# Ledger of designs, part 19: VH-VL binders against UPF0305 protein MTH_811

Target 1, 155 residues: UPF0305 protein MTH_811, of Methanothermobacter thermautotrophicus (o26902)
Amino acid sequence: MKGSDALIMALRNMAATLGVYDLMEVRVFLERSCRFVQERYRAIYVDAYMSMVVDSVLDLKAGFSGTPEMDDARYSLRDALKRLDEINAPTIVGLTVLYRTYVKGEPLHPPGTPFPGGFEVEKKDGVHYCPVKDKQSDNPEALCDICIARQSPLP
Below, E stands for the ipSAE of ESMFold2; O stands for the ipSAE of ESMFold2 at other seeds; V2 stands for 0.75 times the mean of E and O plus 0.25 times the DockQ between their complexes.

## First folded at step 7 (VH-VL; framework fv_cemiplimab)

Design v5 (from t3 with heavy chain S31N; at its last look DockQ between E and O 0.94; V2 from the best seeds 0.67)
Fold by ESMFold2, look of step 7:
Structure v5 (fold): chain C 155 residues (1-155), chain A 123 residues (1-123), chain B 107 residues (1-107)
Amino acid sequence: as target 1 above (155 residues)
Amino acid sequence: EVQLLESGGVLVQPGGSLRLSCAASGFTFSNYAMTWVRQAPGKGLEWVSGISGSGGRTYFADSVKGRFTISRDNSKNTLYLQMNSLKGEDTAVYYCAKEGEWPQLRYSTFDYWGQGTLVTVSS
Amino acid sequence: DIQMTQSPSSLSASVGDSITITCRASQSISTYLNWYQQKPGKAPNLLIYAASSLQSGVPSRFSGSGSGTDFTLTIRTLQPEDFATYYCQQSYSTPLTFGPGTVVDFR
């Protein structure tokens, strides 16, 4: 439990130092990461993700202190930190991933995020589904391996 | 109230060096990214450099990369711009600016500006 | 780098006129566009952020619109204090870039 308190404290301290240039770095990171997204959807996709980033930072600045909950061993904090370091993720990306995964228990793509073909991240019966999780297995810059969402059953 | 005061602008020879300062008051300086913007006489505005609140992340326009360094001393509430290898095209009024507040900061606003300090590079 | 252009480069207008200034980006910047007003010898003042949101204390005769690559600043019922230079600025990514400015002169 003491490790969880250390994570929340670290995230709050990190959020206090984030600013305009960190937000611009996120846009560069997102443009690189969403190259699989059709051009017509890219702006909508980036805006949805940026809203999630801003909300995460605001929650932490307001002093959110919930207890982290994890339902799956695949979401080890150690594994997430290693992965973020391997891709040299911008600080604000790292904060958002850790907050979403280990404090909120929410997927890295917010519900309603658009994908080609009219698909989106969904939540059904308490489980989050991502239409592209399996397609990202060979992408070294994707974070899907630490995301709590499951692959959508798209028959 | 928020106050920003630039200083250090003087006449300097081409190839010379100069350090500008921006003294800040009225806000928690270390919580805010800071920015330098310049304006050559009779010309438009040009972003020069930016620095994160902690000082750990810095950014530069292509026109000044390798010649200018940005830093801050959060214990003194002061922003610095070290300018080396100065050229005639660096002649400008240099403004420092403070980033805006959350949540509107997502749109990358600069809400307070100093009155500027004039740097003249001439033989 | 994202290049910004403005049109016109200058205009003459009378008190009471309505004027429009156009700004264009070399690539989509969504709504990440700011407008500044600058009077001679003064620092710029932020007027509009996010393409269309008025900064606190800015008169309602100022309005902004647009998204993507094409943006406008409109001043309705021009006042004597509105004669100044106006700059657009993209805030989408570094390096930050400004338009070349539009000088609004008294006719």
Scores: ipSAE 0.566, ipTM 0.819, lowest interface PAE 1.3, mean pLDDT 82
Fold by ESMFold2 at other seeds, look of step 7:
Structure v5 (fold): chain C 155 residues (1-155), chain A 123 residues (1-123), chain B 107 residues (1-107)
Amino acid sequence: as target 1 above (155 residues)
Amino acid sequence: EVQLLESGGVLVQPGGSLRLSCAASGFTFSNYAMTWVRQAPGKGLEWVSGISGSGGRTYFADSVKGRFTISRDNSKNTLYLQMNSLKGEDTAVYYCAKEGEWPQLRYSTFDYWGQGTLVTVSS
Amino acid sequence: DIQMTQSPSSLSASVGDSITITCRASQSISTYLNWYQQKPGKAPNLLIYAASSLQSGVPSRFSGSGSGTDFTLTIRTLQPEDFATYYCQQSYSTPLTFGPGTVVDFR
């Protein structure tokens, strides 16, 4: 089977045993990763990500026969796996990142995720833009370097 | 119908060891995280330990960490709690519980509980 | 660890009364709070999840509210089967913790 089919099958097998304790680990991971975000946005950000995590797991549990957008991502998949290992990402974070990036072709922050200054992730002309991508380069736990979103233009 | 049946609760001496079992039926056991919760006589509920559906991730309350281990045999649909270095404070009814269903599981529910097995730690 | 408290620790009430039980977390737990009912000699039963959502089969006289650190369980028009002990439980992070319980006795 294709490399994308092997990835989807691996992700489905992983999703089958994910549960309550994995969801708690994701919350702890997200809280740690966002400790430098303004407090008022931290709760909203964690909630938005948890919704995306749940949706990703549900999609995988339901099964899909789709056409993954993985060919260009093959070179960055190695970097994503290495990055996830370096930060000891919880299994469910790894599953979500790999599913969003290499199967759905969607950014790690859902569109509409709020950021300081009233900015948010947006989609324009088929391209996702993240207001904070370039600002995460010095955060050792950030995954922005493997996210498909581009940096939003400066105002 | 989901059923959980604990067993193995007996009288043991302080410092002793005991293994509890929880037999599961009526669901695909390996797909669900499982949890032990205890209740000392006349007291409230205390979460003891949890384990992922695969068995690869385990979690413990501080009061039992280093003394208890949790495991599962998915081929036998059985959850285990190995209790070592038992203390009087470990005297309780021990319940096993199954995690709830998606999507409600986002809020970390435990929807089915066994009837419990009594462990008494006394000289 | 997240500490959970409940008030009152016990109360006496009659059939037909409306009662409120409060639960407080030592830090914000968003809406990751469950309520359980336990009758003597029986295992606990899930009553409410996500602070305010009723578990399947739970009568509408039960309601929950709150977010952050302060939560309430309200039972309108108490029935004979509602005399039990009620526990809140945070499910935000491990170690999971329960409140100490509220005993609702018939008076």
Scores: ipSAE 0.596, ipTM 0.840, lowest interface PAE 1.1, mean pLDDT 82
ESMFold2 (binder alone), look of step 7: mean pLDDT 92; pTM 0.939

Design v6 (from t3 with heavy chain G56S, light chain S93N; at its last look DockQ between E and O 0.95; V2 from the best seeds 0.66)
Fold by ESMFold2, look of step 7:
Order: sequence, then C-alpha cells, then structure tokens
Structure v6 (fold): chain C 155 residues (1-155), chain A 123 residues (1-123), chain B 107 residues (1-107)
Amino acid sequence: as target 1 above (155 residues)
Amino acid sequence: EVQLLESGGVLVQPGGSLRLSCAASGFTFSSYAMTWVRQAPGKGLEWVSGISGSGSRTYFADSVKGRFTISRDNSKNTLYLQMNSLKGEDTAVYYCAKEGEWPQLRYSTFDYWGQGTLVTVSS
Amino acid sequence: DIQMTQSPSSLSASVGDSITITCRASQSISTYLNWYQQKPGKAPNLLIYAASSLQSGVPSRFSGSGSGTDFTLTIRTLQPEDFATYYCQQSYNTPLTFGPGTVVDFR
C-alpha cells in the first residue's frame, strides 16, 4: 500500500463531513488571503478558488483515487502540514491544499486564473507557472510557498 | 422523506438551563451540517448555532456564545442544543435545519426545517 | 456582521397581482443570498438560493435577482398560498443574518 493511499483515505474521511460552515470558513480565509490581490481581480479569484474547493470535495466524495505521488522536496507533506497549522487554516482549506498538491499535482490557483497585466497561471512542459508567486512572500496568509507552481519567468 | 422533529422546549426561569433535541430521519445524518435558528414571538428569524457533520466544528451567534453549546450524536441521529444562563431574550421557537446538497451547498443553503419547539424564559 | 434590510415591511395584494420585495445588505455579498417563505405557525421553507436559483419544487412564479448589495424577490400571478412572510438571508459569511421580513397580506 503506498503512502499516498493513506493520505487519500484520510482526505476522503474528512470530505465526508464537510458542509455549509466549512464553505463559509473558506470565504473568510480567501478574503484574508486575497487582501494583496488587486480589487478588480479579487472576486474572480474567490470564485475560481471556491469552484476548485467544491470540485475537490466532490472528487473525494465520489471515491477518486490513484494518482502518482508528487515527491518534490519543495512540496514536502510535512512542510505543508506545518504551514497549514501555522496559519490556522480551516479544515476544508487544508483538505483542498493537500488534495491538489499531493494527489492531483495541480497548483492552488487553477490554470487560467487571471492576474494583473494579462498574466495567467499556465502549464508548460508539465510544470505549472504562477505569475505572482515571488510577490506573495510578504503575505503571511498566502500559501504560495507550498504551491507546486513555480514563478513565471520574467518577460 | 426528510424529517426533523424538535423537542424539549418548556417554561424555564431566567438563569436556568435547558437542552433541546432534534430527531432526524430520512437521510444520512452524519453527512450533513445542522443548524439551530430561533424566532421570538412576533419577530423575525435569528441564526443561533451550527455544527459540522462530524460534530467537531461548531459555530455560534454572538448573542449566545459562551452560554449555549451544540452537539450531535450521529449514532442516534440526534442534534442537541444545551442552553445555559437563559435570559428573557432567549424566549423563542427554536428550529433545527439541515444543510442542502452538494454542489449548490456552495451557497450555504438550508433545505429542510423542523416544526420548532417553544422555549419560554419567564420569572 | 452583515446587516440585512427589507422593504416593504408589509404589503397588501390581490390574487393575480405581481409583487416585488427588496433586500439590501450592508456590504457586498455577491450572489450569496437566500429567500425563505414562512406561513403562520409553520417553519420557514427555502424558495431561492444564490440570489436567483429556484429551490426544487418551488413554482416558477417565484424569481429572484440581484448581486452585491441589492436583491429582489418577485412573485408573479400571486396565488392564495403565497400570502406569507418572506425573509432574505445572507449566506456569504457567519454570523448568518436574516432580513426583518416582509408580510404579504391578502387585500
């Protein structure tokens, strides 16, 4: 049995009890986390993230399983758990981060999420790039440091 | 069919305590968050408290925080509201409500409500 | 906390009328607004969620609209069973809050 099987079983157990109050907690968390996002884009980011959260929970409830484990030292499960605890992340945020990072191998912002200047999260040669990852270093509630996306190259 | 039946509402003195129950049937109780909403006689609706499906996460209106606790026994399909330090302002019909279904639950819906049980706090 | 207001507080109408109830939030709540109907001596029931989405089993004469801070509930071709109190409720963030209600009485 792979180590990822234990993780997905834990995530499925968590997902079985998530509901309306967890969704409200995500909205509060997103509002705090997005305070450095330009106002024009904030509603779009909240909506995109909420859609990703809902999709992640539905996948887990449907019994989604079996993806290759992401074993990149920059995205250590122990570091992610420590970071989530440090910011007192809501349970559903923790579930979503762990599912996206270690089961799906996908960034915390979906590809196509728009950013100022017309930039987007993109996937190129199997690697996800985020245009603002380095700029979030001074946001204590941003999760960019445990997101699998790398900083987009400077133009 | 979904059914929610509240019980335990009685006349109590100010400063007293009371536990309300909500018996659930017709759905997998442990999979749904539950909520208490109250309505004072002749007044509008006020959200009181909520609890996650597992019972591990709880939420309270400021007006009851520190005085009320919410719990559930998933083996008995029963939701509880423990009310302490009761005040006249707590006089109301208390409803339990079930959260809605995924994915529309994103909009934090309550799709089924019980009949209500009347709590009267009077000296 | 997000304060909700409704107008009118009450109205009188006849069967067949079209009526509109408005609801205002003290801050933007996007489309996270629900509408409930409550008849005397009964529990509330959900009519509309997400500002405009009809709950299963609710007649199509009910409709909702709005986003941000201003929302409306419209009942077209009012029926005898529609005389009730209507509440809006923001579902954007805890603590959840309801509007004060609008009583729709038969004229």
Scores: ipSAE 0.592, ipTM 0.826, lowest interface PAE 1.2, mean pLDDT 83
Fold by ESMFold2 at other seeds, look of step 7:
Structure v6 (fold): chain C 155 residues (1-155), chain A 123 residues (1-123), chain B 107 residues (1-107)
Amino acid sequence: as target 1 above (155 residues)
Amino acid sequence: EVQLLESGGVLVQPGGSLRLSCAASGFTFSSYAMTWVRQAPGKGLEWVSGISGSGSRTYFADSVKGRFTISRDNSKNTLYLQMNSLKGEDTAVYYCAKEGEWPQLRYSTFDYWGQGTLVTVSS
Amino acid sequence: DIQMTQSPSSLSASVGDSITITCRASQSISTYLNWYQQKPGKAPNLLIYAASSLQSGVPSRFSGSGSGTDFTLTIRTLQPEDFATYYCQQSYNTPLTFGPGTVVDFR
């Protein structure tokens, strides 16, 4: 079968068996990834990301899929898989990253996610901008290197 | 119509082994994580172990790690708890529980419980 | 591990009373807190999830509140069937942990 069909089928099969323990692993992963974010923003970020994870799983369980964006110039499936292996990402995190990146074409932080200083992930003219992408370059637990968002322009 | 029925609880000697079963019906068993929770006589609830829908991921309380194994047979709609090296402190009613539904599962609910099976560890 | 405490450990009340049970977590768990009711000789039943959301079929006299580390279960107009033990349970991460329980007895 086509490579994109194999990815979608694999994601749907994984989603069918995800549950409460996988969701707990996401929260632990996010708490580590946001360790240095101010406490008042961590809860908002975690809640936004968890909502995105739940939506991704529900979409896959329903059999819904967007148009696959396999082989898009902004990202590589091979690079994402390698990165996920390197950090030993929880299964549900891997599923969400692959679904959002290669099926939906969406950033890892949803639009409207708040950051210190009143900044947000924005979508302008079809491009997603993240206010903290460049600041995460030295964080070994961050996935910004495979995220489709670009750094927000400097003020 | 969800039903969970635990079985296999008996009196065993310290150091012995026992396998509990939980027969499930009324839902697509393989789609749900399952959990064991125990309650010592006159005491509160203690989470023991959990298993993913496929059976590929398992979780244990520190008090039972290395002694207990959790498994499932999705073709028979049955959850198992293998208990080895049993101690007096393992004496309890053991409940199996089903995880809740999406999307409310985000809050890690257990929406259906069996009636429990009593394990007694005593000489 | 996240430790859960409950207060009071035991409570005497009459039919028609309003009662309050508190639960405290050893660290912030946002709203990842559930409440269960257990009658003698029976399995626990889920009452409240997400700190304040009523499970389907639970009477509206039950309500929950709180976020972070401090949570409350309130029963208004206590009924005979409400005499039971109540447990809070954090659902933030493993190991899942329960409070020690609050016994609500007839006065």
Scores: ipSAE 0.534, ipTM 0.790, lowest interface PAE 1.4, mean pLDDT 82
ESMFold2 (binder alone), look of step 7: mean pLDDT 91; pTM 0.933

## First folded at step 8 (VH-VL; framework fv_cemiplimab)

Design w1 (from v3 with heavy chain A33S; at its last look DockQ between E and O 0.93; V2 from the best seeds 0.72)
Fold by ESMFold2 at other seeds, look of step 8:
Structure w1 (fold): chain C 155 residues (1-155), chain A 123 residues (1-123), chain B 107 residues (1-107)
Amino acid sequence: as target 1 above (155 residues)
Amino acid sequence: EVQLLESGGVLVQPGGSLRLSCAASGFTFSSYSMTWVRQAPGKGLEWVSGISGSGGRTYFADSVKGRFTISRDNSKNTLYLQMNSLKGEDTAVYYCAKEGEWPQLRYSTFDYWGQGTLVTVSS
Amino acid sequence: DIQMTQSPSSLSASVGDSITITCRASQSIRTYLNWYQQKPGKAPNLLIYAASSLQSGVPSRFSGSGSGTDFTLTIRTLQPEDFATYYCQQSYSTPLTFGPGTVVDFR
C-alpha cells in the first residue's frame, strides 16, 4: 500500500537528524523500561536493543525499503502511535518501533536475545516468539502490546 | 576539512547578554547534533548545551537553564548560543563541538572542536 | 547528575615512562566513557571512546579499560607530545559531565 511510502519517507527524514543526544535518550528509556529485569540480563537487553536501533537508523540512512505490515491485527499503527505518545517515548524510540514493526515486520527484541532461564526470541514457521511478552503486561512503559512477537509456548 | 569557528566572545558586564556563533564547514551540518562546552580560565571542561540536527531538541546544563538558548540555522551552517543574565561564573572559553559518526556514535560524543571564543564577565 | 572524579590531579613523568590515570563515576555508566587530551591553548581531542576503543588516528600506546564506575587510561612509552591534560567524560546521559582533569607534566 501507498501508505508505506509516506511512512518510510517520514522515517528517513527523521533518521537524518538523529544524533548522540537521541542515543542517550533511548538508553535512559531502555533502562527504565527494563527495571524489573535482573541487572545482568538488563545489560544484555539494552545492548541488543541499542544494536537494533543503530541498524535501523543505518538502514534508513541508506535508503532501505521494506514490505509494510499495515493490515496485521497485531500491528495497529494507531495503537502504536497512541502507546508511544502515552509513555512520552523519545523520537528515536518511536522511529525504531515504527520501522521494525511496520517496515521490517520484526520484533522489538532481535531474535537470539537471551532471557532468564536460557530462553530467547525465536522464529518458527514465520512467526516470532518472545519468552517474556505476557510478563510485561504489568509494566506501563513496556511496548510488548505492539510487538509482532507472540508469547512463547510454556515448556 | 571539518572546520568549526566560534566568534562573538567579548568582555561583558554582569547581567548583560551576548550571542556566540559557530560557523561550520566540511560536513553536512544538518546531519549532526552540535554542542557547546566551556572552560573557565585554569579550570576543567563543563558541558553547557546541545542541540539535535534539526534544531528541534535542545539540552542544557542546570547552571545555564533559563538563561541560555541554543539554536542553529542549517541554511547558514551556523550554531548559536544566546547568553542572557550573564554572571562572573560564566567567564570561560566557549567551544563548539561536532558529534561523531555513525555507527560508532553509539559510543562516542565529540570528534571535532573549534578553537573557542573567550567570554569575560567582569565588573 | 553523574559526578566524575579523576586521580591523580597531576603527575610528573619522563619520556619513555608508562603511566595510568583513573576515573570514577558516581553511578554505573556501563562503558559509555570517553577520554580526551587537551594541550594548552587548544581544544580537547578525543582519544578513547566506549571506555577502551581507540579513536582513529590516535597512537596505539594509548589504551583504556574499565566498566561500570571505574576506568583507567594507560599511556605506554610516553612521547614528548603526550604531555597534556587528560579528561574523562561520561557519554551515558545528559547532563554530560567531565572529570576534573589530570595534568601530565614532563619532569
Scores: ipSAE 0.649, ipTM 0.866, lowest interface PAE 1.0, mean pLDDT 83
Fold by ESMFold2, look of step 8:
Structure w1 (fold): chain C 155 residues (1-155), chain A 123 residues (1-123), chain B 107 residues (1-107)
Amino acid sequence: as target 1 above (155 residues)
Amino acid sequence: EVQLLESGGVLVQPGGSLRLSCAASGFTFSSYSMTWVRQAPGKGLEWVSGISGSGGRTYFADSVKGRFTISRDNSKNTLYLQMNSLKGEDTAVYYCAKEGEWPQLRYSTFDYWGQGTLVTVSS
Amino acid sequence: DIQMTQSPSSLSASVGDSITITCRASQSIRTYLNWYQQKPGKAPNLLIYAASSLQSGVPSRFSGSGSGTDFTLTIRTLQPEDFATYYCQQSYSTPLTFGPGTVVDFR
């Protein structure tokens, strides 16, 4: 079976037993990762990520199929697994990142995610753009280095 | 029909041990996190412990950490609370509770509770 | 740990009254706030989740509001079955914590 099929089956097995405590752990992880972001935007970002987490778990429980290519050098599974381990990511965070990146081919911030100044994650000509990717390069708890979105161009 | 039935509550001397059980039916037990909540006679509710659907992740209130262990047997649809080094302040009715359904679970709800089992810690 | 307080600790009311119970968290819990009703000798019942969403089967005379640190449960047109103890509970993070309860008693 293909490498992505083995990944999807592993993710489905993990998702089958996720619940309320895993959701609390991901929320705490996200709050810690965003602790230096302005308070009102922390709430928005955490809510957006939590929605993405819930949707990813529901897709996996329902047996959703969607397989991106795994041989793109920018999206190395080995590097993603190492990064998740380095930050001691909760299991449900790891599941969500791997599902979004390698099964859906979608950025870690969904399109429409708001940022200060009225900027958003956007999709243009099939490419996702994130207004804060470059700004997060020094944040050891950010996952932007393994996100498929590119930095938004200057206005 | 979801049912949760606690058992094992009894009079125990201080320093003693006791294991509570919660028998579950009417849902796929292994798919849900489970929780113990207690209530001392005439007092409020106190969260005690939680466990993931697989049993691999466990959580404890500070008041019981190191003394209580939570476990589950998914083949028997049964949740357990092992209580050691019991103190008078552990006297309470112990409830088991089931987490709510996806996607509303993102709000961390407990939608079904057992009727409780009374643990009394007294000389 | 997130401490929860409730006000009042008890109140007396008559059938038909409208009452309000408040709950305060020691830090922001966003909208991760549940309300439970408990009658003597019975298990708690979930009324409200996500601060303001009614659990299935809960009468519309119950409503919840608030976000951040301050939350309110309102019961309009009290019925005989509404005399009980009400608990708020934060579901933001472990350890989960409950408010101390508000006893709603018949006058």
Scores: ipSAE 0.662, ipTM 0.875, lowest interface PAE 0.9, mean pLDDT 83
ESMFold2 (binder alone), look of step 8: mean pLDDT 92; pTM 0.940

Design w2 (from w1 with heavy chain S108D; at its last look DockQ between E and O 0.97; V2 from the best seeds 0.67)
Fold by ESMFold2, look of step 8:
Structure w2 (fold): chain C 155 residues (1-155), chain A 123 residues (1-123), chain B 107 residues (1-107)
Amino acid sequence: as target 1 above (155 residues)
Amino acid sequence: EVQLLESGGVLVQPGGSLRLSCAASGFTFSSYSMTWVRQAPGKGLEWVSGISGSGGRTYFADSVKGRFTISRDNSKNTLYLQMNSLKGEDTAVYYCAKEGEWPQLRYDTFDYWGQGTLVTVSS
Amino acid sequence: DIQMTQSPSSLSASVGDSITITCRASQSIRTYLNWYQQKPGKAPNLLIYAASSLQSGVPSRFSGSGSGTDFTLTIRTLQPEDFATYYCQQSYSTPLTFGPGTVVDFR
């Protein structure tokens, strides 16, 4: 069994018993994590992330084909687990982060996520770019340091 | 067909203990969070406790913390509420309830309820 | 804890009437609000979730609206089966809390 198969099975086992109380914990966690974001963008971000969480759980409950392991050592599973433990992330946040990062290879903010100034997360030539990655250093609950997206270059 | 059947409600003295059961059928029990809600005679609804599908995460109203515990046996499709140090204010009909379905689950909490079991705490 | 209030506490109405029940939360719960109907001697039934989304099988004469702290349930063209107690409930965070209920009586 490949290492990715073991991760996928662990994520499926976690997803099988998630419910409304786990979703409430995620929402409360996100509201607290976004407390420095403009109020209108907080609602949009929280709703977008909650949709991503629901989709991730549904994918895992429905089953899926295996996905290649990530090749980029900067985003090690060990670092992600350590970071999630440091912030006492809810179980379902951990599931979503691990699923997005190591099964789908996608950034923690979905492509198209809006930011002030009309900027968005985008994907170019196989690389994801986040307009605010370098600006999140003042947010202790931000997970940008383990996100696969790079800082968007100047225009 | 989803069915929830509570049992164990009886008359008990203050300071006593009692365990309620909720037998579930018609759905994959371990996939759903379960909840206890109570209603004192002539009064409104009060959320009491909740438990994740695995049983590993539990939640309590402040009025019952430290006195009540919630558990489930997924092999028997049964939810439990252990009530200790019972008081007169614990007198109520106790309902068990099942959480709603994915993906709307984040918005709704209780789509099926049992008929309730009456707990009376009286000298 | 998030406190929920309802108004009115009771009302009398006739078949065919339209009624409105209000619910207020002590802090913003965005749209995480549910409405339940309860008839005497029976368990509550979910009517509306997410403030305005109708639960499957619920007649379209029921509708909900609101966000933040102020919410309404509207029942248009009351039917005999609609005479019951109605509860709002916040699903934003634990501890979950219900409003005190609104009794809708037949005249």
Scores: ipSAE 0.568, ipTM 0.834, lowest interface PAE 1.8, mean pLDDT 82
Fold by ESMFold2 at other seeds, look of step 8:
Structure w2 (fold): chain C 155 residues (1-155), chain A 123 residues (1-123), chain B 107 residues (1-107)
Amino acid sequence: as target 1 above (155 residues)
Amino acid sequence: EVQLLESGGVLVQPGGSLRLSCAASGFTFSSYSMTWVRQAPGKGLEWVSGISGSGGRTYFADSVKGRFTISRDNSKNTLYLQMNSLKGEDTAVYYCAKEGEWPQLRYDTFDYWGQGTLVTVSS
Amino acid sequence: DIQMTQSPSSLSASVGDSITITCRASQSIRTYLNWYQQKPGKAPNLLIYAASSLQSGVPSRFSGSGSGTDFTLTIRTLQPEDFATYYCQQSYSTPLTFGPGTVVDFR
């Protein structure tokens, strides 16, 4: 419990100093990771992620935090920190990933996020499913390997 | 009320150095990224440098990289611009500016500006 | 770096006119485009952010539009206080860049 308090406190301290330059960094990071996706889909994904980033920062600034969801984590906190460091993720990306994964227990793409072919992230029987998780296994900039969602059985 | 007050602008020779200050009040200084923008006499606006709320992340225009540094002292609510190896093209009014508020911040960058301080680089 | 251009560089207009100023980015900046007004001897003031959102306290005769690379600022029913220089500025990525400005003079 003390561990979870320390994580939440660290995330709140990080959030307190985030600003416009950090938002620009995450936008550039996302555009780079999606640079070959069709423009319309890329805009949708970037907008959805940016909204999630803003919401996560606002939650932390307001002191509204979820109960830690450590049992749903697909990777240890150490593995997630190592992964974020390996890709030189911007601070705000790291904050968002850690908050969503280990505090909220939510996938990096919320349920209902659209994908090509009419597929979407969905939540069924308490489990989140992502239609593209396995397709991202070779993408060195993707964070799907530390996302709690499982691969959809019906891609 | 938000107030930003630049100071330190003077006449200097090419190759010289100068430090500008921006005194801030009326908001929680450490929670906001800060920015320097300059304007040469009779010319347009040019972004110079930015700094995160903690001071740990800094950004520079290509024209000043390696010559200027940006810093802040959050205990004194003061933003600084250290200007080295000054050139004639650095002659400008220098403004400090505060970033906007969450959640609108992802859309706008500078909602309050100081009055500016004039730096003149001339032989 | 993202280059910004503006047209026209200057224009003359009368009170009551409607005017349009255009701004172009060298690459897509989506809607991350701000407009500033600057009067002689004063610091710039933010008018519009996110291409089309009016800053608090800005009169409704100002409007902005556009996305991607092409943007416009429109001032309807020009007032005496609107004679100023107008700058667009991208906030998409660093280095941040401004357009060269458009001077709106009284005819």
Scores: ipSAE 0.561, ipTM 0.823, lowest interface PAE 1.7, mean pLDDT 82
ESMFold2 (binder alone), look of step 8: mean pLDDT 93; pTM 0.943

